# VH-VL binders against UPF0598 protein C8orf82 homolog: the designs that were tried, part 9

Target 1, 218 residues: UPF0598 protein C8orf82 homolog, of Mus musculus (Mouse) (q8ve95)
Amino acid sequence: MWPPSGAVRNLALVLARSQRARTCSGVERVSYTQGQSPEPRTREYFYYVDHQGQLFLDDSKMKNFITCFKDLQFLVTFFSRLRPNHSGRYEASFPFLSLCGRERNFLRCEDRPVVFTHLLASDSESPRLSYCGGGEALAIPFEPARLLPLAANGRLYHPAPERAGGVGLVRSALAFELSACFEYGPSSPTVPSHVHWQGRRIALTMDLAPLLPAAPPP
Short names: E, the ipSAE of ESMFold2; O, the ipSAE of OpenDDE; V2, 0.75 times the mean of E and O plus 0.25 times the DockQ between their complexes.

## First folded at step 1 (VH-VL)

Design Sb31 (framework fv_ustekinumab; at its last look DockQ between E and O 0.02; V2 from the best seeds 0.00; counts 0 for: pae E 13.7 > 2, off the site)
Fold by ESMFold2, look of step 2:
Parts: structure tokens; sequence; C-alpha cells
Structure Sb31 (fold): chain C 218 residues (1-218), chain A 121 residues (1-121), chain B 107 residues (1-107)
């Protein structure tokens, strides 16, 4: 009775129809129309992910918990098909692309495209971090030694799938919980040197630092 | 021309380990998801899972989670499916297959010839 | 998991017949459905993607239709080389499950 699952396409089309015309020069650096078709049999949609891991249509006027996409199947599909944008289209403004059949789903990010939201209780030997609302379907092993706290922005990072940028943001609420496990050196009050995890004192590797860009010029 | 060439048939006993291979050529091996499919004798196709050779990210069917391991060696454009301890119920034909587009879409456009694995005591 | 149910499970037909094979998904999958052909002792071959798009090199007597939960593969005039087993597969959500297969045999 209802359209096949594929909430990305259905919801995106409904939201695009309700958004009125997107301005070319108003509040955005780039011009696009949700659902545009630059080639036969191809549709293009434009998305934004915030620092909480919430996914929105890029031109949504209100971006909060109420308006973000929540459908598990859609989120898993979207982020499972995410790759760096090498399409030749919108690369500067939308660094990532999720290809879904003949749909190009461009993504730009407040920080990182992967945002870890939960430590999952698991029957496996170690905890897993889930990201972007995908539960176990979008989860990776938690690697406490590779947590990267950045003093420059006060944020916490963790390894993420390479296809999605290699490094993910730990959302602030989860980062605060994890920060209780950090040990600071006497001469380094803002950058921890170790993490205490499951009865072990683990030196932070800091090996993710080169993968994060320095704050680029505006 | 896209080709997936799999290793030859294997005859093993229960409890033995095994690693079968799938060599990709004629395309950018590290930029396409690669899947594995099982076909039990006289039965249909079972989706085992997929692996992204670029970073070794894996997704398994729940039925196969913990039963097999998928891996890759990018330097020789080869994917592997491996068992730590074979069971008689692992007797099947195993196919590797490439995803239709450069990024994951979930269906396969090119298939390997298959590797027959026979596990008997 | 999304269950894919093919109908019929087995079918006998003669050369020249029009053959229809149905695939039903346990929930909506939009048009994210592929069809494969497998001949005895051979690897599967891709026929149709996105429910209705013909794979390159596949004869035009093959066609696909449907969306949502109900999908159809049609062979308009059966040829001797078409006797095989046919599988549908959904790729809307993990795991990307196959139908159980439809065996097309000569009558």
Amino acid sequence: as target 1 above (218 residues)
Amino acid sequence: EVQLVQSGAEVKKPGESLKISCKGSGYSFTNYWLGWVRQMPGKGLDWIGIIYPGDSDTRYSPSFQGQVTMSVDKSITTAYLQWNSLKASDTAMYYCARDRYEILTGYFDYWGQGTLVTVSS
Amino acid sequence: DIQMTQSPSSLSASVGDRVTITCRASQGISSYLAWYQQKPEKAPKSLIYDASSLQSGVPSRFSGSGSGTDFTLTISSLQPEDFATYYCQQYDSYPYTFGQGTKLEIK
C-alpha cells in the first residue's frame, strides 16, 4: 500500500516540495534545487550533518531533533554508501557523496560526516561505538587508545571508516562521559596523556592528529 | 575488462582452517565493494556480506557474523574468505562478486567463477 | 531481515512461451531490486537492476517491472538458452537478501 522503503527519496522529495524555491545568492554560497536532474535518470539531493550526528536536508530552515531524519533503514543506507565526493559536482561545498542507485546525495558537515553517539552494550568482548543513528548496523569497535582530544576546539575524535573520512567526531555528551577516564600530565592541563579503561592505563597514541585538517583559513 | 578470478576447489576435513581467494582485475579494486555469496549444493544464494577493499570495512549477514572472516590484500588486488574451523555444513560453492557502481549499491554486476569447498570426514 | 519470496518455485515451459516470474518483498523496497540468471554449473549473471533497467548485453526479451513489494521478471519469447534458475535480490537494507530462486525447466 505504501511506497517501498527508501525514506531518503520520499522524505527528500516531500521536504523539497515544501521548501519553496532555493535562492541562488541569499544565504548560501552555492545554488541548487532539491531533486534536480542534471542528467536523465539522475536525481540530486543535498544534506547536512551537525555536530550531534543529526542528518538534515541542507536547506532546511529549522535544524533540530524534531526535524532531523530518524528512519533507521534510511540512515544505515545513507551512511553505508558514503564516499568522498569526486563526482566533479559540488566538491568544494559538499565534500561527501552517498550514491543510492541513480541518486547523488551530497553531504556537507559541521565537523565530520561520522558522529559517534553511543557506546553500545554488546555480547562481544569489547564495546562498540555507534554513529549517525545506525545502531549496530553503523558501529565499530571502540579503541580507547586512539581517542584524540583536541585542545583547539575542545572536541573528541575517534577512528571511523576510511570511506567516510577516516576520523569521526564523538558527540559532546558522549565525550563528556568518556572524559572522566582521562589522565592529564602535570604540565599539560588541557591535553590528556592517558585513558583508564577496564582497569588498564593506556597511553593515547595521537595517531589521528594528522588526519584532521588544521583550522583552514576562512 | 572486469574479471574476478577465484582460487581452485578445496577438499577439507572438519576442524581444518581454510582461506579462499578472489583476485580482481580490470577495474579500480580498492574503490568498489566486493561481496561474498554462498550456494549450498542444490540450493539458492545466501548473501554472506561485503567488504570495502579501500579500508577493509565489512558488513556481514547476521547468519554469517562470527562464522567466516572477509579480508583483502590491496597490494595484489585480492580478497579472501576464511574459516578458522570448517564444518561439514560449510560444504558449498562460494562466489565473490563486485558491486554495480563505484560505491556500494548492494547488487552485483560481475561474478567470480566460484570456489567449491567440500568438507567431509 | 527483508524476506524475498519468489513465485513459482519451479516452472516448466516450452520454447517460444511468455514466462513471468514474481518476487515479493516482506516490506517496501522502492525499486531496489535486481534479477540474476544462473545456469547449471555456472556463476550467476546479472540481468536487471533497479527493478526495470536492463544490464548491458542482456537480450531485450528480458524485462523487469514493479516497485514497492511486488516485482516481475518477464521473458517475452523463451529461447533454449533461457532455461536456468532465476533469483531476485533486494538491496534496500542490510542484509541484501536473495529470493529462494525460480527454476525454469523445459517441458
Scores: ipSAE 0.000, ipTM 0.445, lowest interface PAE 13.7, mean pLDDT 83
Fold by OpenDDE, look of step 2:
Order: sequence, then C-alpha cells, then structure tokens
Structure Sb31 (fold): chain C 218 residues (1-218), chain A 121 residues (1-121), chain B 107 residues (1-107)
Amino acid sequence: as target 1 above (218 residues)
Amino acid sequence: EVQLVQSGAEVKKPGESLKISCKGSGYSFTNYWLGWVRQMPGKGLDWIGIIYPGDSDTRYSPSFQGQVTMSVDKSITTAYLQWNSLKASDTAMYYCARDRYEILTGYFDYWGQGTLVTVSS
Amino acid sequence: DIQMTQSPSSLSASVGDRVTITCRASQGISSYLAWYQQKPEKAPKSLIYDASSLQSGVPSRFSGSGSGTDFTLTISSLQPEDFATYYCQQYDSYPYTFGQGTKLEIK
C-alpha cells in the first residue's frame, strides 16, 4: 500500500504586482491654468523636467537653458519634496507632485523626474550623484554596480530616492563619461556586464531592469 | 491597518457642552483630512465638515458653521467635535471618517464606529 | 450647494438579481462621486470612489459608472449581505453633500 503522494502545496506565487514605476507617459493634454485655485488658499502649478534635468513651467513655449529654473534653493525645495502624485488630480498627466505650503506643484517628465547631472567628488570613499541642478543638497551615494544601461533606448539609469520613483535617468553627457568604464563581453556586445570603478571590476546587478519598461512607450 | 475609534455614547441635557473624540491609528494622522458626518435617527448622512490635522485647517458646512467646533490633538492622533451648548436637535449618530486623499479632499475610505449623542430634557 | 438626488428611494430585489441605483447631481461634478453602503446600526462603508473606482476589499459585483451629473451604482448579482442602504456623495465642491439614500430590501 504505497502512501498517498504528498499534496503539492501550490505555492500561489502571489505575484506581487510589481508597482510599475509610474512612467512619465502623460501625453494626455489636460487643461489647466498656471496658478489656478481649485479651492480657497490653494494654488496649482505645472512643471516639466527634461532629459537633461532642467526644470520648466510645463506651458513654457521655449524650454532651454535660459528659460529653465536655476535658483538652487527653489530646486532643492522642489525636488526634496517630490513624491508620487496621489492627489486625485492630474495623476495620469502629472505623475509626480511637490508640495510647498498650500501650493501644489504638479510635475511631468520626459523620462524620469530625477535626472542625475553630476558626479560629485567626495572626501568619502564613494562619490555622490547630484541630480536636477541641486548640487550637494540633491545628491545620493553613487552605486556603480547598480547602473543600468538600457539597450532599448540607449540610456543609462541609476537608483533614485523611492519617493521620486526609485529610478533616475543619468543625463547623456554623464552617461557618456561613465560608459568609458563599462566592460563588454563577447556574448553581449551591446550590454555591459561589468563596470570598472576605482580599480575594481564590479558586476552590474541589473536589479533596476524590472522597474523599467522593456520598450519605450510608442 | 487604518482604524478610527470614536468615544462612547453620550446622554446630555439641552444647554450642556459636549466634546466627542475620534482616534486615528495605522496611518499618518497629520497627512489626511478627517471629516465628521451627522446622521439623525432614521435619516440620511449630513456632511458637517473636515479638518486637516497637520495644521488644523478646517472647512465647515454652512449649516454647521458656528454650531460645532472641530479640533485635533496631533500628539495623540485624536480629532474632536465639540458643542458649546447642545440642543435637542443635535440628537444623532456622529461619524468621523478619513479622507482618502492626502492633498485633495474627497471621499471617505475609513469610518469610525460612530458616537451616539442623545440630548433630552 | 450641490444637491444629490438618488433614485429610487427604495427598491426590493431577490438574491441573484441585477440592481441599479442612480444618483444625479444638480450641477456637473466631473467624476468626484463616491458610493457608500450602510447596514442598520453600522457605520457607512466605502464602495466606489471617483465614480468608477472600486474600493479595496469590495467585491467585484459592485461597479460604478457615470460622469458630469448622472451616476450609477450597479450590483451585478445581489447577495444576501448586500441588503442595505446606499448613499452617493459628491466631493467636487464644498459643502460636500450626500444623496438621500436608497434602501435595498429583500423581496
């Protein structure tokens, strides 16, 4: 009498619905007015950050180095308070929100709301990545192993603060500089496997890959 | 888990003062609007107002303006609804409820169990 | 103030029935409408928000639709636990206002 075959507990892999990093896909033209007041003592403003990490008013006709916000204190305040937009307003079009008092600053981006612009030399063992023109005030530790080169769009990504979506874009100029440190294997000539940093050969973890869309939005 | 726990039932006389409480837990108390809703016996729901615990900003229904006072004690994550002088017409169930939106006021996603207030001579 | 009018005020249905309750606003409220369920001697429970979004933990047999002035709550297949009073609420503008309620009774 052969003992009954053990009930394979179907581990229902609760597929944790990977909170898809809210992509800045908000092409839906929503109607708004800068400085609108949907309720007393509240004002709403609408912003855009480009792939260079420059911040603009969303409705600016010209978006260039001259028209971008450059005030360090403003940028630091703006991006330090940045969070996902769960306000019930403009969530699809402006997936991020920065609050300042009673002002609601809605933000959309070309790629990511956090754009790393500079590698800051630190007296500490590890350099820091500065983002969105905030200098030392908007900087996080550099993690070379966690750099993610995305073959689909040719862009480079790095971990960012979770409140700001968890993934940041490395601007093209900085990405180019960092790319000189990449090692390519014969099996994958287009995607690096390692990065050489401070005399060490470091394997790329590719841990951010699930957080990024495999293909650019059409 | 988000919970709102209200104070127990109250029996009062006309002219007396009353303060009922609503304690929030399981969430950031200061980041969500908290509302009060009245339900008279056998009737529908009446919106009293909302308060933002973070800065004690308040918005009252015109019908309740000056009739009640909303307040909060952030240190113990508790909201209050107060009458300075009760009327027989204040007899009702009073609910506190959390507004789902952190920034914009909207619908109530979590409710207290209610506090019955009876005002009789 | 925005007035919310529910219809019907009461209805009787059987288990398994499809039930529809409507709510009309006196002016356009976009999608800023919520639906609540209240059982006797219990606090209201959130069902639907933003006209059509299902509150977490609410059965899929509940659905909301509509925009502007006309909104609908639908129960696709009525269960014994669904007999209750239902309220709509607008949160487009202050003061927020509720419908008068719809009592759903067992036939």
Scores: ipSAE 0.021, ipTM 0.569, lowest interface PAE 6.4, mean pLDDT 89
Fold by ESMFold2-Fast, scan of step 1:
Structure Sb31 (fold): chain C 218 residues (1-218), chain A 121 residues (1-121), chain B 107 residues (1-107)
Amino acid sequence: as target 1 above (218 residues)
Amino acid sequence: EVQLVQSGAEVKKPGESLKISCKGSGYSFTNYWLGWVRQMPGKGLDWIGIIYPGDSDTRYSPSFQGQVTMSVDKSITTAYLQWNSLKASDTAMYYCARDRYEILTGYFDYWGQGTLVTVSS
Amino acid sequence: DIQMTQSPSSLSASVGDRVTITCRASQGISSYLAWYQQKPEKAPKSLIYDASSLQSGVPSRFSGSGSGTDFTLTISSLQPEDFATYYCQQYDSYPYTFGQGTKLEIK
């Protein structure tokens, strides 16, 4: 009808968003059952980690602070055992795997499987970045020279364990704080050349760039 | 502290309906699977099923499928076990219990105090 | 269904004794086995998970061992509060199943 009613417009927008989401996802649908036993003594579970470093069951209907995993020991065990998925099972849809006894825990991620959430610093210890809610147990040395601001998506990256892909995402709130330390050259107003950390002026190496997707074609 | 508090004892006649409750507190109720276990007088433990409060996903023991219904009301952090038509064979102590991790394991780390259900004519 | 059989069905012991309770699965369950303690008129209390991992707050005199089909629960030095019925439970496959229980009585 013309002009279209509010209900008709809203339905059209919902259908357009749904079609766009399918097009943008590009993710192949895979069939599994949580806790499935493909062979004796084996259990398989499927997980998702978001850009905030929150871990969920992959088939969870809601993914928010209330529904994410918070058990420290589980998170430490899960992420400390994380490896690239070379199992021959679900590799395309779940690129990482955490083996906990006879449990295969398949993981897919919004950005990176490692998401740094906190800077752990004290006067008596070298600074470390903690990831995915694991506190002190899931922390690695902070290397300011290796911070990588990625222009294509406006996100900040830092080295992560090689077993988990070698590069991790810095959560937005922490990235905002760390970005205040960047220095821009007169010829490059959008790409920093140095970071100022603990009274030192440190040149950025940009060595993580090859590990991240190139900017999409125009 | 983690607590599971169950509703009080019930005395019913065959054919009557019943709904008993289990209220969770001291943890993120919607993130842990909750199980139900039956214990007939003087007998051992029988697993009924489990429910995930976040989305009401359920897994029943084949022996209880179609005999009882598990449900939750997450606004009051309460799970329910319901019968549409009680039988004398339903006479038992009923326990709710939390699965240990936010992952589905089948190991129950915290238990409610139990609800005694007596069905007699 | 996986059947869980406990041995003995009952035993009498004295304070200070070493007590061993056995649980046997009708098929392999790896280490997906738990132990629970139940006192008269009380709910079960969790003791051990994954065959040998002690639940937080449980005294070190309790220990579990085994894998596959044969499992044991050991109390190294029995205390008065340990007189109870003990249950094993497998969580390898649905439906989850319990042993029939072992009643530990004062001698």
Scores: ipSAE 0.006, ipTM 0.456, lowest interface PAE 11.1, mean pLDDT 84
ESMFold2 (binder alone), look of step 2: mean pLDDT 92; pTM 0.940

Design Sb37 (framework fv_ustekinumab)
Fold by ESMFold2-Fast, scan of step 1:
Structure Sb37 (fold): chain C 218 residues (1-218), chain A 122 residues (1-122), chain B 107 residues (1-107)
Amino acid sequence: as target 1 above (218 residues)
Amino acid sequence: EVQLVQSGAEVKKPGESLKISCKGSGYSFTNYWLGWVRQMPGKGLDWIGIIYPGDSDTRYSPSFQGQVTMSVDKSITTAYLQWNSLKASDTAMYYCAREGYYDFWSGSFDYWGQGTLVTVSS
Amino acid sequence: DIQMTQSPSSLSASVGDRVTITCRASQGISSYLAWYQQKPEKAPKSLIYDASSLQSGVPSRFSGSGSGTDFTLTISSLQPEDFATYYCQQYDSYPYTFGQGTKLEIK
């Protein structure tokens, strides 16, 4: 039937709008039950990490400092075992998976699964960036030359473990601190060319740019 | 090309210490569990344990807990199996093997080293 | 510990034969079973994972089936290079355990 009836089109639009209002930003509609057991002895859990590096149960109604996971050993174990989700299950909605014994822990993220929260630096040690509340156990070498300020969203990125996508988000408070060290070239007043770190003038490589998705059109 | 290359054959006396190695290449070493398997002469396969190189988390078979130590050196993508005091009963072929990642579970070994023969005799 | 029992312990067959090897777990292991082939003086080679999934590069004449406690490895048309010892392994729970092996010999 062409053209389709107005009543059928209006009903389809109402249903589509209802689903759109129900879906979370950046996440496709998906159905699961926390702790579900699709096979004997297997348990599946679903998690979400926000732009501050806070980890939540995905179905948590409140996502704030009270409801986020704070147990250091759990966070270290979870993020140390994190890898891309190639399980054939929930891949579109939960792109990362942390396997703990017979437990499949699916993860989706607001921006990146790795979010750097602290700079670990002292006069006696090389600087490192800590992520997702894991302290020294979830820390990698700080590479100032590889910092990537992304103009499209105003966020700052840094290398992360390859198993977790290779690029991590720098939390806003830390990004503000690190951005104070940027130097801008004459042809690019909004995009820095160098970073000044520990008495050195370091050229930015911009090598992380291809790993990040293009910003939506304005 | 994924490869696991093990150290050469060892001939030892009871009471001596030993450390054998398994070097991984062609893959992300820190993202896969690495297992050790013993095969006594003319016998079948015995699972020793697995180690996750990213954080050195270990799971030992109860039969081997306290008898051997698994460790890794991430900077040279190498895993180790070590004994403080060898016994004649440790005479065996020792294999390292990578635990694969497949659809729903990683527990099978997809790539194996060539083996290290350890002979302990007087 | 989960005990893995293979049957038979040895088998004689001719090129072109259909060969079946069985593996029984002392308790349910779902589909968490792998099969390995080992030739004399060589390391084991992965054949099958998740009870029935063929490892990359393994000939299609090899197939696996089963779930729970009873598992089967089948070679549909035996080739000369298939004479070897075959092992099953469960990875449902720690410690991982292997069957005792089935030696496939030329008749």
Scores: ipSAE 0.006, ipTM 0.437, lowest interface PAE 11.6, mean pLDDT 83

Design Sb43 (framework fv_ustekinumab)
Fold by ESMFold2-Fast, scan of step 1:
Structure Sb43 (fold): chain C 218 residues (1-218), chain A 123 residues (1-123), chain B 107 residues (1-107)
Amino acid sequence: as target 1 above (218 residues)
Amino acid sequence: EVQLVQSGAEVKKPGESLKISCKGSGYSFTNYWLGWVRQMPGKGLDWIGIIYPGDSDTRYSPSFQGQVTMSVDKSITTAYLQWNSLKASDTAMYYCARESYDILTGYEYFDYWGQGTLVTVSS
Amino acid sequence: DIQMTQSPSSLSASVGDRVTITCRASQGISSYLAWYQQKPEKAPKSLIYDASSLQSGVPSRFSGSGSGTDFTLTISSLQPEDFATYYCQQYDSYPYTFGQGTKLEIK
């Protein structure tokens, strides 16, 4: 069913009900109530995606494999409708928004809202990268030339849908596998110059670098 | 001004391939889902599917899955609907329409429609 | 799939009449329902979304009501330009489905 089933949403709301308001020590956090209704028939929910591409209710007490969303239809709908939050509501704390009917689903992320989890390859299809648990339905063409290893944080990035900022994080296990394909030049032993993919030597474009934040100043 | 402009009428024979287009203008093309709707002569509206131009993600009606292919070319803000082998039963008016994206309310109906492309398939 | 059934399939009316068209969903769709107007040889035009919200630029004589499974489109005082076919559409779940249409004709 689209939007997501009531059973899946009810479980998430049960987990969130134990938290009255989000707070932090020494620093003020944005205050909200899961499922709040600022106007009739409208519901607002607040989500968080981690560096492994796991989606949580933002105010969940624990964020682990047990508490992350696993419903395929929900994940596909959520991430397919994701875009920058320019609503005038919660923009500073939740930079992305997914609208699903009457639900405003605000999202913040540990790194990027799109996190690639699997390389999808078959005999009949070009390789694709799947993100955030969406399988075949949340997958884009794998572009090895555009892989960006970022020295500042040791993470690997790849193009992502423009609506989600154009760059996505490659989760650590997948990044480790893909990093074996990198070739380093004599002038830069810490930044790869090429990637070796399916028998081809491909020059890295580094075109994603401007889309990623610089390390915080000392 | 939001505008969806569709390609002209087509007259084809069964077994031929066809690709019709829908060009969007006056809005951020990659930020709105675009849908396709069929209307057979003298009949009502049938939803074919929707495509998100930002990443080419698609949702098809089960009745049209495998019968047609939706695609986009972001560089020219154009969406396509394609048949590999036309049948006489494909004779219909085909509309493209934009799904509303109301940032504050989130209502997802078809707010703007193309003028339609008439496809006639006859022997 | 969610089946959308409109009543009546056609009706004849005169300018100035109050016209009511109904739409029934085979299962609950909350208020995720839109109404469209289609004039002969033209593309459909959005009239109402969220069961009762009037599309910008649509005359106030058009109104929608209902929730769950039963929905109504009302034209309070029919004008000559209102003779058209009207369609309801649910957007609660995929696949999206339309009603069969109601043809509004001159008496």
Scores: ipSAE 0.000, ipTM 0.449, lowest interface PAE 13.1, mean pLDDT 84

Design Ua01 (framework fv_umesolerbart)
Fold by ESMFold2-Fast, scan of step 1:
Structure Ua01 (fold): chain C 218 residues (1-218), chain A 117 residues (1-117), chain B 107 residues (1-107)
Amino acid sequence: as target 1 above (218 residues)
Amino acid sequence: EVQLVESGGDLVQPGGSLRLSCAASGFTFSSYEMNWVRQAPGKGLEWVSFISSSGSTIYYADSVKGRFTISRDNAKKSLYLQMTSLRAEDTAVYYCARDYGSYFDYWGQGTLVTVSS
Amino acid sequence: EIVMTQSPATLSVSPGERATLSCRASQSVSSNLAWYQQKPGQAPRRLIYGASTRATGIPARFSGSGSGTEFTLTISSLQSEDFAIYYCQQYNNWPLTFGGGTKVEIK
């Protein structure tokens, strides 16, 4: 195949575009090109965070532990800069935006943009919850009274930074661990009334419920 | 319980340099983003700079970009603002403020920086 | 940058009266708006965040409302300790920006 013709290069480019278009169509319905430049000096990228707190390029063909972003510095930078998307661009499909200089990093999420992955506890300090793989650098105070078990989907929620929606999802493995501390009343065996934490019996406030979408009334 | 104490404010000549410090206590400093906010005498609040909990992400207001440097030492539980090429317009009380989603839940008492000859 | 405009610049009210303070953003900030109170010689104190969520320890007479570009802080029955300057702040976009402040003074 020497020398390669322009037709061969055009076919390769068409196949690459078709593959990327199919990937984008499979994961969401809006049209974009990764790294697009709508005006000079501006680059736009599109991301997805799953219910495990793993961050991906939105158009990635596979989304698993191998393909997720793992670089701590990048994750800390990305989530520290995360804000609601009111740029006038892609707001319906990508409700959050992380600005890195002239880069606009649009984010959509399976559940919440903040997903708590680890409880950071020590004998000398108040416990904290770490999110999205950011370790100590992406951690907030653990507030057991404000844990919200949501009956509609069986998931557990906790306060999160207001810039990222004010409520975060607790990852399944961590939610299972924390749910072992719940106490249930006789009138509601599936919805806890209290959490037992560090020797205290703490009433659940349920104050995060209005921040989460609820199923329409029957 | 939560306390932020600024220090380092002084009278400086135009073109001079000054380093402000903010000592944090009563919370896990390394878990919070921090900000500097200033207020000129008799005027409103102006955001100056942001630093992430790890120190790797930093933002500056255009008015101070290239002249001021924000930094932190998590082991010492301290926030810093290195100011260079000071102008009369930089005269203000400088507050350090604890970030929780880019709104501020705790503020220090402030330290006065006066730039004049 | 998003410009925050507060009105009126000065509001004169009597104790027990209702005070209504306005804050306008030059572009949408969703509900990412905070309100602060500052008394003479003191640092600002957080009153409200998320446009309408009252901070812990803040009296029920303070309430916030609005979304997008138009926001209001209401003090339903003004107490003597409420005479202060009030600032709104957007935290939707960088750089973070404050309104020019509304001074609430005794009539």
Scores: ipSAE 0.000, ipTM 0.434, lowest interface PAE 16.0, mean pLDDT 82

Design Ua07 (from Ua01 with heavy chain D99W Y100G G101D S102Y Y103E; framework fv_umesolerbart)
Fold by ESMFold2-Fast, scan of step 1:
Structure Ua07 (fold): chain C 218 residues (1-218), chain A 117 residues (1-117), chain B 107 residues (1-107)
Amino acid sequence: as target 1 above (218 residues)
Amino acid sequence: EVQLVESGGDLVQPGGSLRLSCAASGFTFSSYEMNWVRQAPGKGLEWVSFISSSGSTIYYADSVKGRFTISRDNAKKSLYLQMTSLRAEDTAVYYCARWGDYEFDYWGQGTLVTVSS
Amino acid sequence: EIVMTQSPATLSVSPGERATLSCRASQSVSSNLAWYQQKPGQAPRRLIYGASTRATGIPARFSGSGSGTEFTLTISSLQSEDFAIYYCQQYNNWPLTFGGGTKVEIK
């Protein structure tokens, strides 16, 4: 089970201190109407992506596997066009924006806007990580040395497209699989130092840490 | 009160197999890394194997790699060491030891394994 | 693997005297060093971790010092219950390794 053994000893405090991601955290309720038209040729929609990489309409009453968006073409288009929200509209509550023609699609997230769901392995090509249900079309090179296990919340992170914040969450099921490859030093049993991948012993760089929020004070 | 109780030590022939058990009580077993450490009669301590709290990370001393398998059952609060292809050099008292933050903070009393023809 | 060497193998001291035990690592282990006490027929007991931090319940007469490759365990005013074998152990690198032990016996 994720998180690793050492993180479990402080799980309650870790969860309490890391409840909200910096870039996707909004504490105030905002007013909008799905499909609102602030001008004749503009439509605005509001979305939410969870820690499993499932995309929902933000105002959906239930957010589960049944109610999430599953259309591959829509997911590919949505996440391929995702950028930081610098529109002057809803920036505090919806930090990312996907522009699809005349549609402004505002996004908030439980953790990160990019959530890796699958490892795509091929004998002919280097492995890639696929995110948010987009299959081959939403995949980037897998860089095991840059995996970041974050002690504060027990979650695993990996590089993501810079347009979408540069760091993505690895969903729990995939994180569990990848964490089996981690090596822990005796002096730091809760934070791995290396990952064993395809016969190689690879040192973790920890270079993604500055991109993630600091744990809130107790 | 933290307690670790080993069992399973026996006299076995070279090439034989044996399973050791360690029953834990007095703490949240699933939150701690566990180790096996052995001591040959009249000799010093030798670390044998490590297992993380979840069971996903495992390390072995070179002397036992490929022959010994460490495992744990968090629901039963038990640690195991499956030993195969036993050699005379494996004769030792085997201790179950809990990994604290920086050291073996609690040890069991040990179980004696004797490998002799 | 990091080799831990303890000296002397045997130290003969009288009650009330000071005992100083040495532990040397073949490579730097920073301060990731622990000391254990073992009495005949008993399991080892933790004494010191982080080279110098006393474990809970360990008497003040036990003190550890050192960093890198050279470490010492000092027992001031040795008591009768302190006659035992003492082991140092590094936890800086896999595999974990112990010193060969120093037997502190009554003179």
Scores: ipSAE 0.000, ipTM 0.419, lowest interface PAE 18.7, mean pLDDT 84

Design Ua13 (framework fv_umesolerbart)
Fold by ESMFold2-Fast, scan of step 1:
Structure Ua13 (fold): chain C 218 residues (1-218), chain A 118 residues (1-118), chain B 107 residues (1-107)
Amino acid sequence: as target 1 above (218 residues)
Amino acid sequence: EVQLVESGGDLVQPGGSLRLSCAASGFTFSSYEMNWVRQAPGKGLEWVSFISSSGSTIYYADSVKGRFTISRDNAKKSLYLQMTSLRAEDTAVYYCARSYDFEGMDVWGQGTLVTVSS
Amino acid sequence: EIVMTQSPATLSVSPGERATLSCRASQSVSSNLAWYQQKPGQAPRRLIYGASTRATGIPARFSGSGSGTEFTLTISSLQSEDFAIYYCQQYNNWPLTFGGGTKVEIK
């Protein structure tokens, strides 16, 4: 691996994961009933996506691998239809909304609504990042130059669909794998300048930084 | 429900080759990292190899580098370990084990015995 | 590689007693440490991860503590089913490494 700065980076990403037991937006508690019908034929459901990209019913008593949604078609449909919540309902507590017919599926997130979980390799095409358990159907081109390690919280970010905020969190396990590819300059041991990917030395653009508000954990 | 089942363990001569398989059921195999861990008779656990959920990231213990190859087929929900140039010291029960976010290994198979002896 | 050292190799305790098992890393592994229980003829079972988080279904009598290089697994009131070999494992650095194990046996 890299010089001592690389070991420090791996530790930072690991510590970042440990600290991400906290909620993302500090969204205020609101009152609702799952499946409530404010209008005839309209049903409202409330969801939560964690820092690992696992989707839950918001009111699930336990949020772990057993209770998260795993149905591929449901996940693909849910995240493909995800948009900012401009419905006039629950906007402060659930900033995103996935509409399916007359169902309103409200979403809040621990960090970002898009969480990249897997790097999809192809021997003939460029690699892609898959998010939120959607496999190839929820995958976008992997752009190593646009990886953003955010010093304020120790997290790693990557471009995401604009409809879902334009920037996504890289899950800590994947971020830990990718951290081994970072190169640090002698004047800045805490901020990488390059990423080494498939034999190439690629300069980091840091262009996602303005899209992420620097905020201390709640 | 959630299960991993190893197969392929056999008696093999030093310098020989063997392929181990691990069949997954009851969970979304493509969402999990997979590991091979071995245990020599009467000895402790030794980590052998890791493969990421996509198959793109692979690591090996120094004792097996260049001799063993880990691979996976997510469509078939199967994990493999191709072993070559086998040595007496490779004699062990080989477990396949899943992990998520590197948080240790939460589900293990029952193991398959590999004996390397003349 | 990071060397994981467990002590004692064998711990003799009576049912109902408290058992304390130690695990030391040759360099810092932060909180990236897991504990496993293994009974004869069986695969290991993960008890603890992240040094202190109990895995689903693991009784409250099992607790993990520590960070950096020094870690402890405590069984507060030993039950008959707890007599087994316990392993610690670091997942902070490659290669992944296990401790040599501590056998908890009946006194």
Scores: ipSAE 0.000, ipTM 0.420, lowest interface PAE 18.8, mean pLDDT 84

